# VHH binders against Probable RNA 3'-terminal phosphate cyclase-like protein, part 21

Target 1, 375 residues: Probable RNA 3'-terminal phosphate cyclase-like protein, of Arabidopsis thaliana (Mouse-ear cress) (q9c578)
Amino acid sequence: MVMMKKMKGSQSFRQRLLLSTLSSTPISIDEIRADETIPGLRPHEVNLLRLLEIVTDDAVVDINETGTRLKYKPGTIVGGKNLVHSCSLSRSIGYYLEPLLLLGLFGKKPLSIRLKGITNDPRDASVDTFRSTTLNIIKRFGVPAEDLELKIEARGVAPNGGGEVLLTVPNIKTLSAVHWVEEGMVKKIRGTTFSTRVTSDFEHSMRFAARGIFNNLLPDVHIFQDHRAGAQAGKSPGYGISLAAETTTGCFISADTTVSCERPDETGELDVEKKERSPAEDTGVEVASWLLQEIEKGGVVDSTHQGLLFLLCALSEQDVSKVRVGTLSPYAVETLRNIKEFLGVKFAIKPDPLTGTVILKCTGSGLINLSRKLS
Short names: E, the ipSAE of ESMFold2; O, the ipSAE of OpenDDE; V2, 0.75 times the mean of E and O plus 0.25 times the DockQ between their complexes.

## First folded at step 4 (VHH)

Design dx3 (from d06 with S31Y H98R L101F; framework vhh_podentamig1; at its last look DockQ between E and O 0.76; V2 from the best seeds 0.00; counts 0 for: pae E 2.1 > 2, grease 27.7 > 24.2, SAP .672 > .668)
Fold by ESMFold2-Fast, scan of step 4:
Structure dx3 (fold): chain B 375 residues (1-375), chain A 118 residues (1-118)
Amino acid sequence: as target 1 above (375 residues)
Amino acid sequence: EVQLVESGGGLVQPGRSLTLSCAASGFTFSYYAYGWYRQAPGKQRELVAAISGGSTLYADSVKGRFTISRDNAKNSIYLQMNSLRPEDTALYYCARGRKYFVTYFDYWGQGTQVTVSS
């Protein structure tokens, strides 16, 4: 008999399942949106549970009739090859990528999985940001580069998706602790513009506008156009841009967004946000400005990657990690609370008033992949 | 009026040390990045060292010998130069730039001469 951890509400659903699985801690979640007009788990949350069932053995998922109570007993992470998962259209593939990445690292076998759905949206990190930034952050913790890849086979935007990516993740024994306190200086900016089922003029306009923001700041700026047609362009018209800055010390800072040109069906899920169409030039300027704001905040990661950074530090070998970040985001603060709750890891937090950044320090939990098998 | 004023230059023998100072005025010092550039006779201006946020950057030719620092209370930037070589002889410039961008400097000082000679 294993002790079950009891909790309430809809907050931190992804991280609760992820940390439950990595720590082998059964959980019971009550009062999930119990008093809302549409109570209970959302389609993407149920879909994440189904994904956990295919990448683990012997996981037990028990959901009540209203979706307002979940009992989850984590299984053994197995990974495997030739896996396929259709992601719910209520959230982008980006919602699934971070937990999949972390779970895949601690699998019995390397992971290779084809994910179908929405590749780019304004809510979750795009597949482009995952490739340019997320994967480079994880390499800092000793993850091998050879088998760590995301291939974008087809793009798809909301509401109807039709995008497709192939994610490969090596399995590892342990993550290495890091001393990562020097942001470095921006040495280059790389970006991708795309459009689906609209003219490539949207790509050109975003690229031109973003380059206009960067031209006087640094010479090494390359923004690529990744136009898709036919089967590779999904089922919905839209456009988007992803930008990443690389520093002299190997830090990656990113910003992205996507504009859907078609509104979701009126019968669609209430959590799907409608984006009003805007000129492509405005989108390019906006995302370029967001990137400059993230750079200005300092730290070795952007605000959206602080949570991942802290998870990696907490999961690493029983040695001290020390990292510099900008002002802590609400998501980062929630992540620190969840880390303490599931792993018992506490971070020492020391503001640096001279830089406006924050230094965090912890001793990793020493998670060892006991099931690891090379193939 | 934005001003950057360098001081501390002079004639020094090889192997010895010198500290350059740059006094900044006319703007909010803490909002910016700073760099030291140098220009030797007949050569192009080159970046020596830069400081922004929690980060420093050094040219390979000075790494391990020079240290850049800042004092926000005094609105000043410093370049501590150790183990000086004849090749370090140049006019040294202080520059203000955008935070974390060493390729963008919008204001420059007039320079201070450093001569390393026996």
Scores: ipSAE 0.567, ipTM 0.812, lowest interface PAE 1.2, mean pLDDT 90
Fold by OpenDDE, look of step 5:
Order: sequence, then C-alpha cells, then structure tokens
Structure dx3 (fold): chain B 375 residues (1-375), chain A 118 residues (1-118)
Amino acid sequence: as target 1 above (375 residues)
Amino acid sequence: EVQLVESGGGLVQPGRSLTLSCAASGFTFSYYAYGWYRQAPGKQRELVAAISGGSTLYADSVKGRFTISRDNAKNSIYLQMNSLRPEDTALYYCARGRKYFVTYFDYWGQGTQVTVSS
C-alpha cells in the first residue's frame, strides 16, 4: 500500500504534482495559502489538476471547500491523440507545458494535445522558448525528434488570451543519461517576434534593436517575424520577442519577453498598473542584453531551464548523468529538493571556480515506461 | 592599460613542436575569451584556436595538432603546436574576446613569428 506523502504549503505545486504522477505517489497537501487574504488553490493550479485528469486514467482529486487542502492520487499516464485542454488565463500555456512534456514521454500512448490560452506572458516561458530551446534540451536525452513538436496556431496575450498550440510528444521507454558539460561557443542566434492586434511596427523595432546588439558579436543572427491578425491574433493586444543562442556543442540558451497592456497578478487578477509602455526598441535591447547575460553565466542551459535539466537527469536510466550549469537559481535548488523527496535521487554538486559554473552529477532513477504499447 | 604580449615563436623544422604564450594584463583575465590568430604572407588573418570557459574551438587545419589552454593564475594563454608544417608559417596573434563568442575580439597582441622550414 503506497503510503500517502503528506506535505504543506503552496510551494512547488506544479512539480509536486508532476513528481507525484511520475512516481505514482499519492500526496496530500495541507495549509495551501491558509493564512493569505485569498486562501487556497489558484485557478491555474486547479486547472493543472484538470489537465492531469485528461492525460491520466483513474486519478483522484479531492479538494476541500476552501481549497486549502488537496488530496491527489495519481492515475496512470495514458496520453492520447486529439486531446483538448483550455488553460486558465491566470498563467500562460508555458506553465502547463513543462509538466505535460515530461508526462507525455511516459504515457501508454503518444500524446497529441491542443492547448488554449495565453501563449506569451512574462511570468512563464513562452511557447517560442519551448519550441526553440526546451524541446531541443529534451531531445538530448534520447527523445526522438520526429514526433516531438509544438505548433503555434494562434497567439494570445493577457488578459484575454485566445492563443492555441498543438503539442505532440512521443512516448518513450527510458530517458538516456547524459554527459553534458561542454558549453561550446555561440555559433548562431535565432529569434521570433510576434504581435497581436497592434501594428507590426513594434516587431520591426524590436527586431532591429535586438539585432543591433548582436551585429558586432556574431554574424549569423536571424530574427523572424510572426505577426498575427484576425482569429489567430487572440483577444488582446500585445507583442514580444524570443531569442535563442545555439552553441557549437548543441546547447541552447534562451531569453524572451512579452508586453501586454494589462498583466494579471499571481491570483489571476488584472493589475491595471498603467505602466507607461516602454518603446519597443527598448524591449528589443533588454531581451538581447538578457540573452547575453545568460550566455555569460555559462552552463549547457539557461537559468530558466536548470530545473528541467535536473528533472530529466533524475528521470533517466540508472546511469550517471553529468551536467554543467551556471549559478543555481532558487527554482533549480527547490527542484533538487523535490527530486530527492519524490525520487530519492541525490545530486553531487561541485562548483568550478575557474569558470564560475557548477557541475552536477546524479544516478538516474531508472524510470521505465512499462505500459508503452508497441505500436 | 590592456596588454597582450605573445612569446615563444621561432624557426623550427617540419614535424617539430612549439609552444606559444600570451601574457595578459590590465584587466580581469577570467571574464574574457581568448583566441590565437595567424596571418601568413599574402593571406588573410585566420582564427587558429579559441578558448572560452572550458570550451575550445579549432580550425580544421590544426585540429588534432594544436591545443589551446589557459592559466588563470598566470593570466596567460598558450598554444601548443605539434607536428608543425610549412603551411603553419605565419605571424601568430593573441586576442581577447567576449566570453562564449569567437567572432568578437577587441584587443590584440603584436604577434610572434612562427616559421616552419626544412
């Protein structure tokens, strides 16, 4: 009888659910924002539970009246084709994509799912970042590229969304352990600008400004324009830019930003702070500068992907993974704790003072997809 | 003042080895990338090897023969050149660049002459 793991608080909610499901470990979480003005689960958290119910079989979700207590019994990961899920608008689609990608890998069937909601938001990794960077990181762990795809069918920004993406994830038997410590050198930069319900001039300005930062550093720079109109432009005006640097060793480092007129707070409430819209040029410069900073931190992934990298290593076959990252982010540190708690995987951490990076080593948990139907 | 000073060049016979050194001063050594360039008579300057963090890059013509390294304690860059060929004859330059980029260099040394001849 697999004992229910008891936890408290709202921290790492998404990861707790993910790891619970992957490890088939029932969990109870008490005191979820019990002392806050608005207690309990947030709309996007509840929505995430619904998503899990869609992609799994026989999951049990029990939430109390106030939302301050959750009992979750994970189901079997099934996957499936032509699934549809409407995401809460309190967080972007990126919030849901991270756990969904990992769950999809270990389903009985390949996963094909349409997600509706916000595609680009500054709080989460954009769908562009997932395409340009996240999927490429996952591929490094032996995931077939042919069946791993994120298609952007419509853009949507806060507050009203209207975006739509199609995610396809192959189901695999095991993830491969990796020795990934060589960062390489940047060989090219790729980017994508988007705009919805505004003039495409914003994209031009961002692109020009961003490219200006890179022109002296690298000759191979290309930023694409993805202007959307009509139904594909969602329901709110906005624009943004996503950048990714590729290195000679196959590393991807990313930065992205989105500008919307109204930004929802963490509770899903619209914080109408009329922040004077910075010129689009400034947005381009800012994201470009951010990318450079991330590059200079070193490591085989950017700071936002450290957690994912560690999850992938921990979920890999029972072999040693070795990876290099920059300074550990708080999210990454929390991820390591969760991995230890749910999977029993411990990382050896060794700082490299010569480079300012950190080397992490672990033995993977050896998760095997036993339910995979041999198609 | 930023300075890069190359040394170790000379005349050698084909098949021999030579080690070039570059001493850096006037800046925080660990913040930058470094490269070795060479320019043969009548030819354009070309990148030979680069080092950024722990990563290295080599031109195809020198791959397997040349090794670039650095010593942070000595603020120095090295180029170990093995199995030298006449076509390796050139003026070799040390350069400072931006970390993890190989196409941007802002400071150069004066160069050291390497001549490979029988």
Scores: ipSAE 0.568, ipTM 0.820, lowest interface PAE 0.6, mean pLDDT 93
Fold by ESMFold2, look of step 5:
Structure dx3 (fold): chain B 375 residues (1-375), chain A 118 residues (1-118)
Amino acid sequence: as target 1 above (375 residues)
Amino acid sequence: EVQLVESGGGLVQPGRSLTLSCAASGFTFSYYAYGWYRQAPGKQRELVAAISGGSTLYADSVKGRFTISRDNAKNSIYLQMNSLRPEDTALYYCARGRKYFVTYFDYWGQGTQVTVSS
């Protein structure tokens, strides 16, 4: 008989499984959407459990017939090469990348895995944002830069996906604590537009609109185009843009969005004469404005990366990490609660009224990769 | 109305020091970034130093010699200029910009002249 941590509801499913696995804590989750017309786990949640079975050994997954209760006994994280996982199309590859990036660090072997599905959507961070920003955040915690990589082999947008990425994650012994409070100042903006099964003119429009906003703020702005055709364009039409600002102290602040469309004429593009801008121009303005808002909030990460930052701090060696962020998002607060529940790590939170930011401090849990093989 | 008023310029000999001051009024001081730019005759205006929150930035030509600071209680920005060289001769402007951006500024003072000459 094994003691399980008892939980209820569908919230935090991804983080609960991640933290359960990293902390070797069996969990039992009841009442998963039990009151809904279609109760139980969703396809992307079941798919995450299958991914865990691919990257770990000896996990035990017990789901009742309706999917409303899950008993999960985590396995040992193995990693390995030549792995392939087809992600559910109900969420993007980004849904799976966040937990996988952390799990891969604590594997018996380095991780090399191909993920197939949706590379870009507005609900999850795009694969471009993972490359431009997320990986750089992780590298701050002592992860080797050259072994941490995400390659975009094909793009896919909702509803039918067809994208593919190759993720490599080094295995490590422990994460280093950080002292990361200096935001710096924006020195350059980089970005990527993409287009799949639509005209590449959408990318020109998005880039032109975004540059129009940034050229009034700084000179060093470069946005790359990534038009995909054929098999590399996936199965659905769409376009999007991902932007990252790099600061003088090496911080990265990001924003991205994606527009899924069935054809250019079905998106309202043919009605552009009734508007001052095409829909693609509006998208470029929107993401540029969102980036400026994230920068203005301050902190060493944007609001969408606060959760990852806190997870990394809490998983680090038993030493003090100190980080500066903007106003805590609801997701960040949820992350702090889950961290305390699974790792026993408490964050001291101290507002800085002078700058409108907050400082968080914790002593890391000291997670050590006992499974790591010596080379 | 928004005002930035520079002071402290003058004629100095090479190797000496000056402190420039900039008094800000007509807006909430803590909401902005600030910088010092300079323009020598016949040359383009160039960034000298900038400050936003707890972060500072310096041009390579002045790094180690100049220090930017601010006093939020007095709504003032300072430039301490040590080891002055003839190449530092310029009209120095205090500027206000968007927080975390220090390349382009949207409001400028009138400038204060610094002349470094034997």
Scores: ipSAE 0.436, ipTM 0.738, lowest interface PAE 2.1, mean pLDDT 89
ESMFold2 (binder alone), look of step 5: mean pLDDT 84; pTM 0.851

## First folded at step 5 (VHH; framework vhh_podentamig1)

Design dx4 (from d06 with H98R L101F; at its last look DockQ between E and O 0.75; V2 from the best seeds 0.68)
Fold by ESMFold2, look of step 5:
Structure dx4 (fold): chain B 375 residues (1-375), chain A 118 residues (1-118)
Amino acid sequence: as target 1 above (375 residues)
Amino acid sequence: EVQLVESGGGLVQPGRSLTLSCAASGFTFSSYAYGWYRQAPGKQRELVAAISGGSTLYADSVKGRFTISRDNAKNSIYLQMNSLRPEDTALYYCARGRKYFVTYFDYWGQGTQVTVSS
């Protein structure tokens, strides 16, 4: 008989599947949105299960008629080349990239997969942020830089997407523990604007506004344009901007945003109090302000990368990792709970009142890629 | 309301040491980055050293000779200057800037004169 970890509710669905797969722990989840008007799993959650079937062998997925119960027996992570997945348009490609980055590291073969869908959306980290910031965080844990890449082949925004990226992830044996507590000082800011099915003047306006804020702080600021036309412009009009600050000790802090047409959620409901559409100049000011706020919070990663940082520490070799972050968000606390539940890793958490930051320390679980094939 | 007050300047012989102090008031001391700048007669103002949190930065011309430090209990920033040379003669300014940014600063003290002469 197979023992399943029993769980309830819709929370942490992405992390539960990720950790179930990495730890080879079968799970049973009951009461998924059982009391909601539209109960059960959402299309993007089902789509994530389909992605797991593509990148693993022998996964077993059993969903009841209403979608309120899931039994998931994880498969063996295989990876491989020439894989293609069409992501649900209710969430962006970024929803899927985070678990893929970790899964690909522990595959039998290196992963090369094309993901189609929405590249930029305010609900998830943009593909630009993954390229500029997320990959650099992962490399800190001993992942070879040469084979960890994200290429943006086409851009797509809500509602109709049409974007495409190519993700490559090397397979590794283990992750290295880190001692990463020095934030350093900001030495440069880089960014990318994009535009699809709108004039590139929107990019100029966002860049001009953001530079107006940063030019009073440091000289090394460059924001590049990425206007897309034809097949590479996707199926909906939109524009956006992604920013990253690099510090003297190699930390990356990010912020991004996207402007697109309003879309209904997966249930067909629209926001009742729709925000007035902002001029592109205002979008540039807002993202620059968000970046500065994230920097001011301190820590070696921005708040949106705390979860990934903790996952990497917990998956690393059986040695001590020590990291500094800003104040823990509710999502970061949720991540720590899930790590404990699946990996048995506890973090020691020590506030630093002089800096307003928090130090976290753990001994990694020592996950080893036993499936790794030698070439 | 915001105040940065430098002290500790003076006339000193080459090869000697001097400690500059900067007392900060009127704002939350720990929320900012700090720097020491100097301006010699007829020259542009230049960064000498900067500190934010536990990180420091030094100009090449003073590296190994000068040390910047801070004392949060006294709301003060210090510049320890060893092995002074005549070319270190300048008006030294304490400055504050946005936390984690040490290239440009938004508030400056009045300065304290350091003169290195035989």
Scores: ipSAE 0.623, ipTM 0.819, lowest interface PAE 1.1, mean pLDDT 90
Fold by OpenDDE, look of step 7:
Structure dx4 (fold): chain B 375 residues (1-375), chain A 118 residues (1-118)
Amino acid sequence: as target 1 above (375 residues)
Amino acid sequence: EVQLVESGGGLVQPGRSLTLSCAASGFTFSSYAYGWYRQAPGKQRELVAAISGGSTLYADSVKGRFTISRDNAKNSIYLQMNSLRPEDTALYYCARGRKYFVTYFDYWGQGTQVTVSS
């Protein structure tokens, strides 16, 4: 009888489910927001569980009446073609993409899934960032590039969404360990602006402003416009910009933002702080500046992707991975804890005073996809 | 005041070695990238080598012969030049750049002359 791991609280909910599933470890989570005004699981969390049920077989989900207790028995990752999942509008599609990418890699069959919901949100990495940066990071671990794709078919922003993406993930046998400590130098910057149900002038303004910052730094800067209209523009007005810097050693550093109408908070209360919509130009400058800050932090990935990097290292073959990152984010630190808890993988952490970066080293858990059908 | 001061230039015979030094002052040394440029008479200034963090970049013409390095404790950049050729004759400049960028430089030294002649 595989002993159920007992946990408490709502922290790292997504990662706990992911690691539970990858390690085939049943979990029980108690006291989920038990003391909050609105106790229990959030809509996006419940929706994530449904997604897991779609991509796995024989999963068991047991939630109590108040949502404050979850029992989850992971199923076998199956994958499959032409799957469809409607995401909660409380979080963007990016919330779901991160675990889905990793799960897809270890499925019995390759994964093809259409996700519906919000494509761009300031809380989560945008679908553009996933496309430009996240997928490239995953490829570094031996994942075939030809079968890994994220197609943006429709844009959607808060509150009503209407976005749609198609994700394809190959199923692999193992992830490769990496020696990834060379940051390189920035050789090019790529970006994408989008707008939905607003004039494309917003995109122009953002693009111009962002480009103005980079033009003096390097010659190879391109920011593309992805203006959507009609059915492809979703159900709410908004705009945003996603940027990614590529280095000479194949590193990708990213920053993105989205401007949309205010979402009711998790409590359904309209955060009345009408944040005066900053001019589109300011948005462009802000994101560009953010990208520069991330670049200057150093490391082979940006702060947003540190957690994913560590997960990939931990899930890799039983060999040593060595990676360089900037200052550890709180999310990254929590990720390391979860990795230790579920996978038993420990990282050696060594600051580099010469560069202000941190070197992390681990031996991968050696996860093998045994259910992979040899096509 | 930001200052970059080059030294170590001179007249050398082909095949010999020379080490250039650049002393930086007036700013936080570790926060920037650095490069060596050279300008030959009648030619455009060209990047020879750059260093940012632990990464280095070299022009194809000097790859395998030149080595750029830094010493944070001494606030100095070095260019070890081996197997010098007459075509390496130029005024060599030290430059400060933005970290992790190789094309943006905001401060330059006065330069040091390197002449390779038989």
Scores: ipSAE 0.728, ipTM 0.887, lowest interface PAE 0.5, mean pLDDT 93
ESMFold2 (binder alone), look of step 5: mean pLDDT 85; pTM 0.853
OpenDDE, look of step 5: ipSAE 0.705; ipTM 0.877
ESMFold2, look of step 7: ipSAE 0.589; ipTM 0.784
ESMFold2 (binder alone), look of step 7: mean pLDDT 85; pTM 0.852

Design dx5 (from dx4 with V102I; at its last look DockQ between E and O 0.78; V2 from the best seeds 0.68)
Fold by OpenDDE, look of step 5:
Structure dx5 (fold): chain B 375 residues (1-375), chain A 118 residues (1-118)
Amino acid sequence: as target 1 above (375 residues)
Amino acid sequence: EVQLVESGGGLVQPGRSLTLSCAASGFTFSSYAYGWYRQAPGKQRELVAAISGGSTLYADSVKGRFTISRDNAKNSIYLQMNSLRPEDTALYYCARGRKYFITYFDYWGQGTQVTVSS
């Protein structure tokens, strides 16, 4: 009888559920925001549990009346075709995509799922970043490219969303360990601007501004425009830009931003600081500068993808993975802790003073998808 | 003042080896990328090799023959050139660039002449 792991607090909720499911480890979480003005699970957290119920079989979710206690018994990852899930609007689709991608890899069947909600939000990685960067990172671990796809059917921004994406994830037997320590040099920059329920002029301004920053640095810069209208434009006005740099060694470094109407914070309080909508040009400059900063930090992934990188390494075959990253983000550090707790995988961490980067090594847990039906 | 000073050029016979050096001063050496360029008479300047952090890049024409390296302790960049060919004859320049970029350079040396002739 696999003993239930007891945990406390709301921290790393998404990762805890993910790792619980991947390791088939039941968990109980107590004191979920018990002392906060609004106690208990947030709408997006509850929604994530529903998503898990859709993609797994025989999962058991038990939440107390106040939402301050959760008992979760993970089911078997099934996957399936033509699944549909409506995401909570409290977080973007990116919040759900990260665990879903990894779960999809280890399902009995390939995964095809339509997600509805917000496609671009500053709190989470955008669907564009997932397409341009996240999927490419996953491919490095031996995941077939032909069956891994994220299609953007409609854009949606806060507060009312209306976006739709179609995710396809192949189910694999095992992830490959990686030796990924060469950052290379930036050879090209690709980007995508989007706008919904506003004039496309915002995209032009952002594109021009961002490109202006890069034109002096490298010749191969292309930023595409994805203006949406009608039903494909969602239910709220907004615009944004996503950028990704590709290096000579196949690394992808990304930055993205979204401008939309103010969301009430998790407490329902409208952060009324009416940040005067900065000119679209400034947004373009800002994201371009952010990308450059991420590039300069070094590593084979940007700071936002460090956690995912470590998860992939930990879930890989029983071989040594070696990766280089920039300064560890707080999220990455927490991810390492969770990996240790659920998978028993420990990373050796070695700073490189010559480059200002960090080398991490681990032996993968050797997770094998035994339920994979040989089509 | 930022300075890049090349040395090591000369006249050599085909098949021989030569090592170029570039001494950097006036800035934090480890914070930048570096490259070697060459310009032959009547031709455009071309990238020969670049180094940023631990990563290197080479032109196809020199791949397997040339090696770029750096010594942080000496604030120096090197270009080891093996199996030299007459086509390698050019003025060779050392350049400072932005870290992880190979096309942006803000400072150049005066160059050192390499002549490969029988």
Scores: ipSAE 0.698, ipTM 0.873, lowest interface PAE 0.5, mean pLDDT 93
Fold by ESMFold2, look of step 5:
Structure dx5 (fold): chain B 375 residues (1-375), chain A 118 residues (1-118)
Amino acid sequence: as target 1 above (375 residues)
Amino acid sequence: EVQLVESGGGLVQPGRSLTLSCAASGFTFSSYAYGWYRQAPGKQRELVAAISGGSTLYADSVKGRFTISRDNAKNSIYLQMNSLRPEDTALYYCARGRKYFITYFDYWGQGTQVTVSS
């Protein structure tokens, strides 16, 4: 007797698959965009299912002809080396990195996988943010630092991508519960600009604009350039910037954005007599301002990492985790619902009026990597 | 109009205690970081303690002896100074900065003198 968790709709697709796989819970999802003009699963969602078939054994995926119904029986997470996956270009590599980082921790073998596609896109966290911030959040839960790595081999932006990263994730037995309530004070800001198939002057403009905002706040600000040419530049022109603030207690708060340059057949404004700030300057100001807003909200993570934080807490050993965050994002609230639905973990939520932040507590589900090889 | 007004300074003997107060007005109190700085004659101004959000930070020379605190209801910041030493003698300033940043402050009080001598 195989009991399936019955669900409807397209919402939370990535998290539903992640939690189904981690909890070994078969799911049946009906009415996936059934009322929309173009019904059914999207290309990046189908591509995620392909990725799950690569990193697990014995998964069963059954999609009806219109893509409006999925039956998913999760397999055993294997991991492994020398894996390669071409991500759909409808979303960035970041869409896939988020579930892979958690799945890889609970694999039979350590995970080493090359992901090809779009490295930088505003819809998902950039690969730079994963390296600067996301991996550091995961390390708080007892994950060995030496084997948790993201290497950017080539960059690619929309529409044609051409980027490549190498993700390495150690397999572990359990995640440690955390007591993580002290934000600290910002002590340094680090960043990376990149440019592909455009002049590196865009990086100089972004860096200069962002540094102009930070110079009045602290002295330790360094934003590095990552200009890519040739094969490492991917197939489309673009540029972007990723920033992270590190605090005195080891918290990382991030913001990033990417500009995908338009095709050459668009007419540009040839009237250069007007003095307007360049798009790259605007991009630098925008991301710096976004970073400052995320810092001001407080908490040990930025709003885009709240979901990951709560997943890690809920997957941890059966002990209490206590974390501080700023205003809960809609994605974070959705994550809490999915955690309760799949893991049965409830968070106690208590506002802290002295700081304007929110404290969340839970007892972890106690996920143990039963598949882990001893050698 | 942003105002920071320090009080509570004075002459005390070594080993005694003082509490400095800083009354803030003209802005949303909870939206900022606050610090206590001091400047002894002939020396540069130095950070003594800072508070923002749920976090505090202290200079090594005062750690364990001084405590910074805040009262949002009274829009006030305090510095409790215990086990005072002659080298703590200085003009003490309250300062306001951007939340979670403590290196550069954008508004300063006029200062309150603390003198520690037998």
Scores: ipSAE 0.588, ipTM 0.821, lowest interface PAE 1.4, mean pLDDT 90
ESMFold2 (binder alone), look of step 5: mean pLDDT 85; pTM 0.852

